# VHH binders against q8cch2: the designs that were tried, part 14

Target 1, 325 residues: q8cch2
Amino acid sequence: RFCGSLVSRTFSFHVSWRMEDPLFRLDLGWPKNSEYFTGATFCVAVDSLNGLVYVAQRGDNIPKVLVFSEDGYFLRAWNYTVDTPHGMFVSGTPFEQSVWITDVGSGPYGHTVKKYNSLGDLVQVLGTPGKKGTGLNPLQFDNPAELYVDDTGEMYIVDGDGGLNNRLVKLSQDFMILWLRGENGTGPAKFNIPHSVTLDAVGRVWVADRGNKRLQVFDKDTGEWLGAWDNCFTEEGPSAVRFTPDGKYLIVAQLNLSRLSVLLAPPSGSIGDCSVVSTIQLADQVLPHLLEVDRKTGAVYVAEIGAKQIQKYIPWHSRTPAFGA
Key: E = the ipSAE of ESMFold2; O = the ipSAE of OpenDDE; V2 = 0.75 times the mean of E and O plus 0.25 times the DockQ between their complexes.

## First folded at step 4 (VHH)

Design s24 (framework vhh_7ubx_2; at its last look DockQ between E and O 0.01; V2 from the best seeds 0.00; counts 0 for: pae E 12.9 > 2, placed apart)
Fold by ESMFold2, look of step 5:
Structure s24 (fold): chain B 325 residues (1-325), chain A 124 residues (1-124)
Amino acid sequence: as target 1 above (325 residues)
Amino acid sequence: QVQLVESGGGLVQPGGSLRLSCAASGFTFSRYAMTWVRQAPGKGPEWIATISSGGDTMRDDSTKGRFTISRDNAKNTLYLQMTSLKPEDTALYYCAREGIYDYKTGTYPRFDVRGPGTQVTVSS
């Protein structure tokens, strides 16, 4: 190929060996209608099947729930039966979607986990509106923080943010308690401000145990404690956690650090220690509270209570070779 | 028929080492997190360490890394390796299975199965 000449680098390379591409980039064009963010934006949920993004915000005399298209256009809003929203989750089929919202505080709709249809009609209430409690029959809440609904309709609720319960509750699709873990504390399966909950593809439930500066992991079927990660959260506990659709990464928010982190997903057995792959440092006082990952596209939506907005990050879709011909 | 049986305790001098064993029967040991607890004379129960079915561990800082929990799922056996033993480690040591909420009875047992324990005595 050559007669004493140097080997050339004229053929193209994928940049993974010479230059690292970012995992995500900010979608500067989302949303198209940011004027609707008139309060503190606490949570966000995504209907991947229908391309809808739900946002809940807090403030006086404002629309509490906003709905945007995935392209960023405002579609509709509602206010009725929502006082002090904290977390959201969207579940459903192509024919029927459900929007779940946790509501906190002692207002007339507080201390509840509520289900709405896509138009904002209230269809189910868990807990006793306006009244905190620790009971299980009937099930009560004390500032329920977030929930996750899996494809079977089973639910995982973290209860709660600054309340007395400090627990993870699994419910059947008919709202029977299947198992429960937790009390206030620092040991295994104890919590301090259980703030976010998600599932991975191998049947593990992940809880952002914010006050204890860790993630804790449980078997979704039995509630068995599977381990904990604390080594990535020395300075501040996670406020939010979600998996990417391919199962390779976790996305974590740290509220007061104004930081997002991408962590490497663990194998199906022992979870080991956490490993940070990438960090997105946001401006001071942005305050990323909760986030959601679109299961179809991998887009990450982050609710920023300090900046009073939702920002969208999208996966990197192209390769940009460094020294190709 | 669910049973846990501890062994390996005894009298040991300060600075010594012991390995405690907990033999499990009557349940699928490999699917449960397992815990060591101790109870010293005149004191309440004290959590020592927990190991998940997958081998992930958490331990109480008070033992300062002197105690190591492990398991052998093929032998249905839980272990506690104790080193640098001190007189204050004198206690009854027992293993336990973590309980879960029983929705039919409305009860939440912390430890739904425990063994009778094995005595460890560290005498200076």
Scores: ipSAE 0.211, ipTM 0.654, lowest interface PAE 5.3, mean pLDDT 86
Fold by OpenDDE, look of step 5:
Structure s24 (fold): chain B 325 residues (1-325), chain A 124 residues (1-124)
Amino acid sequence: as target 1 above (325 residues)
Amino acid sequence: QVQLVESGGGLVQPGGSLRLSCAASGFTFSRYAMTWVRQAPGKGPEWIATISSGGDTMRDDSTKGRFTISRDNAKNTLYLQMTSLKPEDTALYYCAREGIYDYKTGTYPRFDVRGPGTQVTVSS
């Protein structure tokens, strides 16, 4: 009677959680003085060419827009013609810089997308100041969330941060509607709180459909729906989305989770499913709302509503081993 | 007393150069962003450039190639180097301290201190 003792080799799958080297590190030196943040910081934009960081904040009788250097020094601020800022984008050439702000306020400048020069002078107003609406002629907004301006000067606007429109609008450089997509809903190309918009290098428009817990992708030329990512957002929808300068990754914010996620960018010609490469868990109630990526340095600036600050993250330069020749 | 005093203005020929100075007193100069503005007769104030406490600059595109803002924190002095001056550069030039939000009063002045200005006249 050979009692063969079945030695159950418990294969302890040591899932060596290879602590994937964080792709980003916190820059504790930015800004140099945090005392300039006097309100809730809602959005941030970067002038990569001039090394400037624009911040918009909410509050009564405070500066609405702050300008910092890349190194974190305060430069200037203004408080006029901005009611309740939500999104911000800086576009420009070496010869002209424009600061765009979406305004969700109920004041005389609310429900608009406004263009400012680098000095904070109001240059252009899109929408009907102080009036929310759904109109296309003239174009009206109801809580415009964010905008993106491409290198050709064409503009993409997500309109509907809790408003009536829940839409993505493409405008020409002359502010003519080229195409419009979206209505309220859960189906393809429908939105529930389209909150952030960006473009990739292959001509796809990415929209953070926050309420539907997904990213949706459109063709920039035709506005055709190309696909969606929902598998990475089961807990909470994305509030912000940007690409890294090399186009390899998406940086996404999840507001209430106080989390940043780094996602792998899909290859050209397919959307597929999303894949999380890394996550940055912020402290509770930090509430990352919107973010921007410096196209030159790859630095990520995050507007944190709860913490009432802008936080800068710097890419870890992968030590490319100097292959010694 | 907090004070700014501009100097270095004067009459210059077209194509000439001029260096303006602004002496700061009564406050910690090195902690504040500083700005040059100008006002020509019959025109509104025009922003020229701002320099942070750390020496980073923001400049208007119209003068960016000709004017340079700088500072010496050890001397409590702000500078504006002007080159290739044109008749249209004729103006009263002001030095201003960028305002900081006052939590006690709940007010934000764009400029909380400025000097009396120095006149620059560009003429043949």
Scores: ipSAE 0.837, ipTM 0.922, lowest interface PAE 0.5, mean pLDDT 92
Fold by ESMFold2-Fast, scan of step 4:
Structure s24 (fold): chain B 325 residues (1-325), chain A 124 residues (1-124)
Amino acid sequence: as target 1 above (325 residues)
Amino acid sequence: QVQLVESGGGLVQPGGSLRLSCAASGFTFSRYAMTWVRQAPGKGPEWIATISSGGDTMRDDSTKGRFTISRDNAKNTLYLQMTSLKPEDTALYYCAREGIYDYKTGTYPRFDVRGPGTQVTVSS
């Protein structure tokens, strides 16, 4: 909603740090072209190999996917086959990177997980466009929330964001179900609004079980339940979860509290209890929804639906999880 | 043959304690999360507690203060320690290994292995 300026000197943001050690700092110079955030920004994904940041936004008569450089310059926008984006992830080989987008709601492209090439061409559709369902053969979705794709091309999908499904599904690179966990409930391996999914460095799948106010953890190869963390989420469940590239920390968002937290990663062999290292309290109108970590730089990008922006946090040089001094 | 066999049930007075055991055979017990479930007369099965391969536990809030789940991987045995037993705890108690999606059948079984159960009766 800016007029007549290349770079605004005025940003509406408030950050209150509640930590003994600073780990991250806000990059006030990112993005350079915030005027392209014309809708509610729901998700962000990073192509670390090519230095690209993908942003998906909601709204009528606006481009649904924006592409920025890691330095904050707007490069291009695309997408007429995205209806209501929710989560996104960049994956692929060094030769070809792809963008996956989960699409929710009642529109003609909803209830799908879709793969796009770097040019914005649709190259794969999982689910049935515009048709929600619970079926496994073929696999159907009801408001798929997010996905994570590992280096082997195997993928992990959480379905759904307020739909009838409450499940974590692992697919092979040719989209066959390898294992599936979950149904609606509060017990182990049961979910209420599984909202975000990621992998750690030691072969564990982490799910933000938002409605149950916890993170749940599974073995990536078997789908076996390994543990859960609820002690950090008594006020509200996590909406997003990602690991720092060195594997030392988790970064989580709590949407309605407008809060980001940095949690200490557990060692291999046990999950234990959650330990908070740092928190960032954002202004009430910001509403951090989903986030992504640049695996090369350690930068954290946060999609903020209330503020209609993406914020970039960069490791603090003297206290970063990647390097000291 | 993959098998689970429960023991340790019996008749106990209200306020009493029992320790249930579940002996596992035919699979690598230490690699699996294990669960205790009970079924009271005329009721459906009720989840009590699960323990992961790494020893992390989750328990139903209604029994959490009175029941503890543990495992001994060297003995291939799962335990449920029950204290302050109530008449409402009367049920068939069984251990289970949770199922995974079976591509061949297109189904997700609730449990892929379950024991025959051990009866617990709490009566004065």
Scores: ipSAE 0.637, ipTM 0.852, lowest interface PAE 1.6, mean pLDDT 87
ESMFold2 (binder alone), look of step 5: mean pLDDT 77; pTM 0.756
ESMFold2, look of step 7: ipSAE 0.000; ipTM 0.397
ESMFold2 (binder alone), look of step 7: mean pLDDT 78; pTM 0.759
OpenDDE, look of step 7: ipSAE 0.821; ipTM 0.919

Design s25 (framework vhh_7ubx_2)
Fold by ESMFold2-Fast, scan of step 4:
Structure s25 (fold): chain B 325 residues (1-325), chain A 124 residues (1-124)
Amino acid sequence: as target 1 above (325 residues)
Amino acid sequence: QVQLVESGGGLVQPGGSLRLSCAASGFTFSRYAMTWVRQAPGKGPEWIATISSGGDTMRDDSTKGRFTISRDNAKNTLYLQMTSLKPEDTALYYCAREGIYDYSTGEYTKFDSRGPGTQVTVSS
């Protein structure tokens, strides 16, 4: 980011005081069909195998889910059983990809985590549509914020974006609870608005504990607390967290600061303290909410609720694909 | 059978120091995050500090300048080093392992196991 400006009578420009070049650049040519962003864009998910980008937006009488190509062309839209989308994730086998959507609020499809096939057909519902709750048999949600599905089909859900649960739930591929951590609080493995969830390359689950202004880290197999980072978030909590495909960096959004931060990933063994390697300062009122990384290309897609758009950031040296840092 | 046994408590003057120990047995200690909790007469339990398997720590803000949590995985032992002790630190101190979700009953408990505690009394 640029820390100052030089002004003359004929021009002005900003000067960066950073020692390193930025790792990412904005793709000004993406998307090609921005006219379809008719509502507040809350989340984005990527099907890296088929080159598809899914976007969910909110608003009355508009399409809730938009499908774009990785090159920015609008392909299709659907609304089937989607009410108030919050987070989404693409998962599946190499032969069949599906999109999961968390649905929040008081609408008839709210308080659910739903799986759709590539055509937009509903194939699985977790939670009780329209009914919030704390129950575990059956599993209930109260504003589920986001999910992550690993390559084995095991699922990690943070519940949620407000509400009373404030928990991280791990499910088997058959949707059985394997472990659960969390309740409202500031101590270890306690949350205040767990907003985003992801895995790293060494078996750790990372949660954006937004209201507590920190990231928390857990062992994916046991659910044991491994550590937390709060030193990078003193003025605003993280709303989104994702790893670059090479595992070297985390990309974090801080919504009310309109900022993205690139953080150095810790080695296996200990979590330690957070280190910022670069930042991307967005225009005021853009408000980055959730983001996704294309595991094939390293491209970062950012859902910006204030600007009502998705922006695509690509690694500066995009001719070395799959590095993503 | 999981067993936790605390030691090192006693009577100490204000401004003094104590080192508490917790000996763990019956489980793979090195795989679990471990916690120190205290409970004063007439009060609920108060979290003091937690240490992960890798040695990362989280401490309560009111005590973190005076108390340090550590572990020795080779000895299956958890420690709490307390300095600059105050009368308000008088409590039963116990170590605990975090609670788990019991899938068969559908119930969650806050602590899976805790020790019987060691009494710390700060008085002139």
Scores: ipSAE 0.626, ipTM 0.845, lowest interface PAE 1.8, mean pLDDT 86

Design s26 (framework vhh_7ubx_2)
Fold by ESMFold2-Fast, scan of step 4:
Structure s26 (fold): chain B 325 residues (1-325), chain A 124 residues (1-124)
Amino acid sequence: as target 1 above (325 residues)
Amino acid sequence: QVQLVESGGGLVQPGGSLRLSCAASGFTFSRYAMTWVRQAPGKGPEWIATISSGGDTMRDDSTKGRFTISRDNAKNTLYLQMTSLKPEDTALYYCAREGIYDYKSGTYVYTDYRGPGTQVTVSS
């Protein structure tokens, strides 16, 4: 069940303004160790196979990456080779899951997309650490915002969060450019702050084109532009986009409005216009930035910059609520 | 061999209408997004509208109330319906196939093929 707007001094906890969402409810018991949220929490990623939740936060002299269990217990932290985290994604085989982190810092590790094992050991670096750029050979980044890794190991990266680049890059599992789209602009396949990227169940790549107040959609195999949604974003562009595991809905964040929206997924063949199923209005200054969906449970984790926390939303039909509704 | 051939241009009075056509051959037309671009004398190219393989459209804000892009996949033809034409619409109009990344050359081609264009002149 949801409560109204709530601020907890003990736990630094902010709750949804809406009493109930028809599809999701806030888990008030997650996390158990909120005292580790000592900085602004920018992104979250889920290892659904091992029941782990990764959180990245910003600040000087604090741990940059926190690892929690899906039940909310703090397990470990690390900050090796991370300057300023922005986006994060968990990928890998059933035997070895890894976390990818985009780094937008001006320090020695910034302007990179880096792969870490579950222990926090650096395994792979894309981009040139500490050097921003527009080049393609080698591939350079300028404030890379987010990535998505398909089960095949193919990668989709949006670059950048206010930098020189405004592009979507597809890489093979051995990091060769397969296709790319984008330059600064308002036309089709042009971006202004491409901020979040995800894949749907029918082979389409969705990009939160934040500065242009729209989502744009591309064929994953060719990079062909398939359509765009702007009608749901007239006040503010989307900062995050993810699909529910059944593929029926998109969850989108609008940062400065402190709002989450549940949108109906389009059928195969056309993109059409955006249809809103429900909205979750958060308290002012909560600032939802990026979010992740647990592919096993359907739980939605939201990184909230202003509130310095992660909120967990659980599908209503996953269990009967013990109290209220 | 990929070919795009525009037609339907000409001299028209202000307030008039024209329908431009672009005949495509040498590729599977139905699988590509298609674009209309114009270039006025002494100016750079200006994007007008794009239509996806599925029929979704995006149009430039300055012309979208007057111009409509459409396609007929059975005829391999792209159309631009222009209404309420103004002197500032005077330009060479050309169609283009949406670009792709060419992995063999390592380069991105934003409009990989374009036609020679059809001239539209709006004058009294």
Scores: ipSAE 0.473, ipTM 0.794, lowest interface PAE 3.0, mean pLDDT 87

Design s27 (framework vhh_7ubx_2)
Fold by ESMFold2-Fast, scan of step 4:
Formats: sequence, structure tokens, C-alpha cells
Structure s27 (fold): chain B 325 residues (1-325), chain A 124 residues (1-124)
Amino acid sequence: as target 1 above (325 residues)
Amino acid sequence: QVQLVESGGGLVQPGGSLRLSCAASGFTFSRYAMTWVRQAPGKGPEWIATISSGGDTMRDDSTKGRFTISRDNAKNTLYLQMTSLKPEDTALYYCAKEGIYDYSTGTYPWSDYRGPGTQVTVSS
């Protein structure tokens, strides 16, 4: 019988750090079951309460949603009612977490934002399955890119990843439109490929306005434009944006530059200009697409479509009790 | 109810300066982003600059080196300082606030919250 050595790392885990970046380090031991990354990994979401990491990948005849433990072990997979995943977010109560997935496919499940329970059962559909559109009654999508759900259940959706729509939509917990901003353009509150959306700790909505090479900021309650950052994105626009749990930093990805940047969060009273704290240069053609931050641990998970993997970055000086058992 | 009234326009020679004002009433001015838009004869409306409630600004690249937007929340007044004016700056300048969201149509009607404009003519 042929005997082989254990291979714990593969050449696909290529990262180039700045020499003096003290904030984050790559967890080389995550995941344990990378063999399940059989397609292009487009998005990642974290259930911090149950220690679960959800990954969505594209490809024919493969499982499209993968569930891992935060320790890197594969637990389960499904691909029911998922065509072409783009973005995802975990939300819910402490005992009933759900995963939302944006779907940009041309098939019968595309142009939707869908809610699944932890077992992969479809429990809610927003949009018209298989039909793109600009309509609001009922709400339609054209390549919805990402969503964010706050602790009240209010939702923020950016639509579109190259479709007819270039808008930010706020929905109530009951999926009623509360406010909407955006149309195609370069002016304030106009977008060109709004690709990622997140909230900060002081009630502001941040949108990665990828085609316009900027982040734009809005009041979460009114939808009023508060400011924009373009000075950090002269080479390429941001594809993903998230805040660290302490609210001190933003983590942003630039897809074609294969780069992650850590930016200083602005004061509560103004947006001002972007300040880079550190930069992580990834291997060439890795293509970091979307990312997620574990609100409990501060771990950053990056979906890399070119490398077909998720990489996990952990805070450099994260406390791990040695004798607290 | 909502009223926007622009002033400060006029005839100016190339290289000159003008300061436009927009007096706002009928809404809580300090809570909203405010915009300057211009329209030259035979052309569509052109966005010039926007200022947020917190004072953050975004300006059109072609004019941002010569035009500065500012606000005075105590006076409910929006300003546009224009320097090094050129003949191509000749236009009707409007103050604008984004309109009320209409849930049934999904639109923000700009026309409901634009002033009558103030004419700027740059000619020698």
C-alpha cells in the first residue's frame, strides 16, 4: 500500500504580510478540511454565538454552502435553492441563528436575498426568484451584492453587482422598505457597483462603492449622506468592508490588488479622510472578494475567489487563557 | 412649506469671484445634506457640490479647485464661494435638498426641494 505524509498546509495558502503589521496574523491551522473548497469561494459569514463559519462557493455539481466550526472542522453542507451565491450574513436570536444569502444567478433562485436556518431549510425569500428587476412593490433585485442585519432585525441591502440597480435599501424586521438611496452615478449617494455594506458602532451605514473607488457613509435611521472616503482607494475600489468588534478599525479588501487594509475608524461627529493603519499584501491573483469579522473573537475570515479558499486572520495579541480551565 | 431662496448671482468678468447664498426654511436645515446644482442653457442639470449635516463635503472634480461649499446652521444658510470664474461657468445655480421618499414609487423627488435659482453670467 502506498503511504503518504500528512499535508497540513497547501501552496494555496499564500500570504505576504507587511514587515511591521502587529494587528493580525494568519491562522495557518484553519480550516482543517480545505478539501471541501471545490469551487470559487465568494462569501463568508460567522455565527459567533455557536462558533460556526458559513462559506458559499460557486460551481456545478458541488455543495454551495459549507458549514465549519470556528476551529476549522467541516460539519455539513447544502445547496438547495442556491444558484449563484454572492454575499451572506448571519443574524437571529441567541437560540435561533439564521444565514442570509444573496443570489445573483440567472437560474430559478437568482436575483434574491434568502434566509436559511442552521440546517439549510429555506425560511424567507426577498425578491422575485429567477427574475431581475427595479420594482419596489414587490421589492425586486438585479444582482444583489451583500446585506447586513442589525440586532433589531432591520436590514441593509446593496443591489447591484453589475446589474441595472445601484442602490442601498433599508428594510424593517417585517421586510417593509424604510428608506432607499442611490442610482447609477458618481455624485453623493449615487453608486457604481455597491458591493459591500456594514454598520459602525455609532449608527452609520458604510457602503463599498467599488466602481467609484470609495466608501460612502449614511445615517442608518434617515438614509442621509454623511460623507465619503476616496483617498485610500486611488488604485482600486473596496470590494468588502467590516468593523472590528471594538469599533476602532475598518478592514477593507481590494480584489485585483489582492490586498487587505486596516483603516482607522472616524470620530462620531465627522467622516473626514481615510487613514491606513496597516496593509496586508496577499499572494498574487488570490482575489479577496468579501470578508467577515467574528464579533466575539475579532477573527477576520476572507473569501478568496482566485485561490478558492477562506483564510482566517486572528488579532496578534488575542488573549487565550492557558490555565483558565 | 419647504422654501429655498438663492441669491448672490450676477454679471462678472472672467477671473472674478462670487459668493452665492441659499436661505432655507420650512424644515430642520441642520439635519440634512444640501447641494448646489447648475444648469446652463440647452444643457441638463450639473451637480456642483454637496455638504453633509456634519460639514463633510463632496465636490465635482472639474470645479472643486475653484468652488467651496459651506453652511451656517444657525442662519439656515448654504453658501457657494466661486473663484477664478470662466465663461463656461455661466448658468442658473440652484440650491437643492433631496426630496421626501415616496414609498409607492420608490423615488426622492428633487423638484419639490429646489430653489428658483440665481443667474451667474461670466462675460467680458
Scores: ipSAE 0.596, ipTM 0.824, lowest interface PAE 1.8, mean pLDDT 86

Design s28 (framework vhh_7ubx_2)
Fold by ESMFold2-Fast, scan of step 4:
Order: sequence, then C-alpha cells, then structure tokens
Structure s28 (fold): chain B 325 residues (1-325), chain A 124 residues (1-124)
Amino acid sequence: as target 1 above (325 residues)
Amino acid sequence: QVQLVESGGGLVQPGGSLRLSCAASGFTFSRYAMTWVRQAPGKGPEWIATISSGGDTMRDDSTKGRFTISRDNAKNTLYLQMTSLKPEDTALYYCARESIYDYKTGTYPLSDVRGPGTQVTVSS
C-alpha cells in the first residue's frame, strides 16, 4: 500500500512524511484550510515580515489567489485581473509589501507581469495585456514564468514558460531595461524554458533552465554568464530554485520526478559543479512546480500542481530550541 | 574601438597540437564571458567553448576531450589549446563576445563582437 488515507491529496502528504529529509521536516499541521485548494496550485510567495503566504491556483470559476497566515489559516482570496497565474513574488518595504504575479493566459490579463498591493488592488502592469510578443520598447512577454525582486527594487524576469523569447530580463525600480540575456538554444546564456529565477547573497542571478536540464548563473550588475550546473539534472531539468536564508543551500524542484533536491551552495568566486546534500522524494504525479523560502524562518513552501496542494517544510536546526538560554 | 584579434593558426599534421590566442581591447575583458567558434568552408559557425570571467567553462561535447579553453585576465587574452587534431578540425577559428542590450537605443544588437579569425589547416 502506498496511500495512508481515503483522500487523494493525503497520498502525497503521507509519502513526503515517510521520506523525511535530514535537514527539513514536513509540517503536518499546515495548512489548516486545505479545502480552498480547489484548482491546480502553480506558485507560492511569502511575506515574511507580515507572516503571510500567497498561493495562486488555476481553474474556472474559483478564486485564483489565496492568502494564508504562516500558521496555515485561510484569511482571504481574490481573482480580479488574473487569468492564468504562473509565478509569484512578494517585495517592498516593511511598511508596504506588494505581490507580483506572472500571467501566461490567453485572456485579457495574460502575457503580463502584474503588481498588486497587500489588499489585492492592481497597481502596475508590465507587458501588453492579452498579447504575446518579443518587443523590447515597450517590453513584451511570451509566457513569463517567474520573477525575483531585489531589496533595491531591481527585478529579474524569466520569459518564457514554453514561449518564444527564452530570455532573462533585468529591470530597474522604474521598469527600465538595464540588461537582457538569452535566446533559444543550448549554449551559454541561451535558454530552453527559463522557468525560475533567484538571487544568492553574493550578487549572482540563478536561472532554472528547465528544458536544457541545468541551472545557469549570471552577474546581477552586468548580466555576464558566470557558469552552469548540469550534473545534478541528467534525468530532468529544474523547475524551481531558491536559496536558504543562511545562503548554505539551494532548494530545487524537479517536476516530472516529483522530487526536491537540497544542493550545496558554491563558494564565492566560482560556480563549479553541483553537489547534492539530500533529496525529498514525493509521491508519483504530485508535480512540484515552483517553491518559495521564508527568509525569516527558513520554511520551504512547495506548489504541487498534480496534487493540488501547497506543502510546508521546516528546517530542523533553523532556530533556538530554548529562548533565554 | 572594441577589437578581438586571433593568432596561432597554421598548417599542422593529424595528431598534432596548436594553441590559439585572442587579444582583446576596447572593453573590460576580465568582466566578460568569452567564446571560441569555428567555421569550415561551406558550413555555418560551430560553437566550441565558452569561459566565464571567473574561469568556469562550457564546451561542445564533440571536442571537449581534445580542446581546452582558458584565459589570462592580466593580459586580456583568451586561449584555445587543441590536441589530437583531425582533418575535420580544418576551419577558420575566431573568438567572440556576446552582443549586449543597448539601453540608449532600446534594442538588442543583432551581432556578436567577433574577431577576423585565424586559419587552422590539418593535413598530411
């Protein structure tokens, strides 16, 4: 028997619990309101300052953006101006956090990267709503996959999740293109389905070059190619990449293998080869798509499109066991 | 002002070795990834290898056992060490820097910055 429950969503939960990682454990108590996962859960983003977890899901006639507390309680939902969410990122000041969503739909809000305030009001649109394109003036998208916003307000966008552009774009806080890298291909700084993007602590941009089965690394200021890791991805490309808050590890998802990998961060100055610390094998067909790391707690939230759920993993050694000692 | 100039090509026998050099000027060489490309008569350009500013490399699978890319940032020079050369390695070898986005014009340049090349001929 592979399943522990009568509910199909419980299957993935029990398999993940049995396959405990030495560095992380599944939070069995999160979320408290899983009944709100009525569609395929594509992405997750964390507001570490306010203790909020944002989830975007796909489906007809259902709320597309869900807001949970870090303790797992459902707070609110909204779906206006969202067609087909793909990636999501929370950014802003301690006094004003914003949610960015990439939209890959063919509807009136698709092929865009949109900024929402904490109340769900649309405050900025990048791209041409409802129209895919390759243009740079104005900047157009074709299935924008994910974004990352630096604490300076500079942003990094990977475009495309199956689109034609296959590029990494850096924008200023005022949405001006600072540099751009990429076209379709297998060579250095070329992409096939650039699916996830993140920054490390030493000014490097990491891209999950999913179709080419590798991670590629770039200088954040110049856009110069710094290196690539392919030796950990011979079976399947990475769909998501994030660093732990201490900078020691990368957490990577491999969608069709239903697997998470914990990788050792490279030393400063060189990229070298990938080293696997541990793996978390999920149930078949749960399909971990994108993930996010809580910068305050180190908790890892994984969006599983096949299982229609978000799972939360907590580090074993991320905080003091006894306060005041 | 940006220039790349290759040297070190020539006639060599099968099984022989050559070391190609590419001298860079007009830009901050140490900050850019650099590439070697070859083009045989009647064929399109074939990528061989790229090296990052920090020395990380990516190489074509068909040649990576025989060809090694390296750089000397103090000399603004890129190298390609070729061993066990074969007649099918006969080509014009040139170095390249990728095209960059020009924020002042709002366009992505259509061409890489490339050198004029150095001819490698492998025959007995």
Scores: ipSAE 0.487, ipTM 0.781, lowest interface PAE 2.4, mean pLDDT 86

Design s29 (framework vhh_7ubx_2)
Fold by ESMFold2-Fast, scan of step 4:
Structure s29 (fold): chain B 325 residues (1-325), chain A 124 residues (1-124)
Amino acid sequence: as target 1 above (325 residues)
Amino acid sequence: QVQLVESGGGLVQPGGSLRLSCAASGFTFSRYAMTWVRQAPGKGPEWIATISSGGDTMRDDSTKGRFTISRDNAKNTLYLQMTSLKPEDTALYYCAREGVYDYKTGTYPLSDVRGPGTQVTVSS
């Protein structure tokens, strides 16, 4: 039936966002060019200074990296030196933006963390291309999951999306190891599938310790363990974590529950227990994997493996044209 | 010059209680996460609990209902309150300073700094 065709086309976009989250609304008009999502969309990164959204997808004979405007228009795509993308992050100045991509493939570009310029040219490779390892000199990876780059150029990498390393590594701007934490385990500063990493506004590193069903928190300068949150993740661990630009909230994804949670950020000084402010329940089998927050607008972009799409959530108080304007 | 010294161990009957202390010197105690570890005869070290600089705690599931970790930064002292002690709690109890490996400087993890331990024996 005609209703069946419409329901089938739009089913994965149906969310109860008005009931589930009073802080964010789905942008039904983003993207404008969804036809370019031809593969499983694993990660998203935002160049908030130039209004660009980078998407990485997996699949044979398709472009691996897509570039959209913040208004949802497709701009370009490239496939240079990318095997199996997992996480990505945009860093730099308005005049010198770079996109970093973690690659978990066993092909010639796998087990690496690679830096590309805005045109898609490869400018730096960390790790040994095509070879997994535990080595520190030179630094090797085994399925690096995600990274975060500070405005100073210091980097935080979580290494172990199903690999053996299960560690958090901090690098200087010149790619020297400043500190590292982690090995496989359940105790403090031990990980099981460290899947996502981010910084808060007060110098703390947050890691989605997915297999252990918790977030862990570290001092960014020393790597000291500061605390953990497990009380919000009894059903499933977090796959992604990001802070809102005002530092007030965390946005967390739980992949198999097809759920996003908005959590209250702890004050400086202690981590305490997790408090859920709101939830966004996505349609069944959407599978939110990784997400990114636009530091300028507060928009949340969610990479959804099962739905093969990126969804954009906008803060209710964002300065966008209202009805009739 | 960095030193950790444990005290408060001894012989107790099953069901009894003990409070262990760890006196720290030679570093800024309040800035470090601190850990209690035990080692039973013929076994490897077993993590018991960690407390962060901000007072956040993580405890091993098997003992967390009976053991409480706390700190007094004014006294540079770490504590472990143990209740409902069992024969299997018999071990040498160590405190340790949590830390990270700094590859750039070649310094070893601060978690390698531990005290000489205090013996806890639970028997009738």
Scores: ipSAE 0.629, ipTM 0.840, lowest interface PAE 1.7, mean pLDDT 87

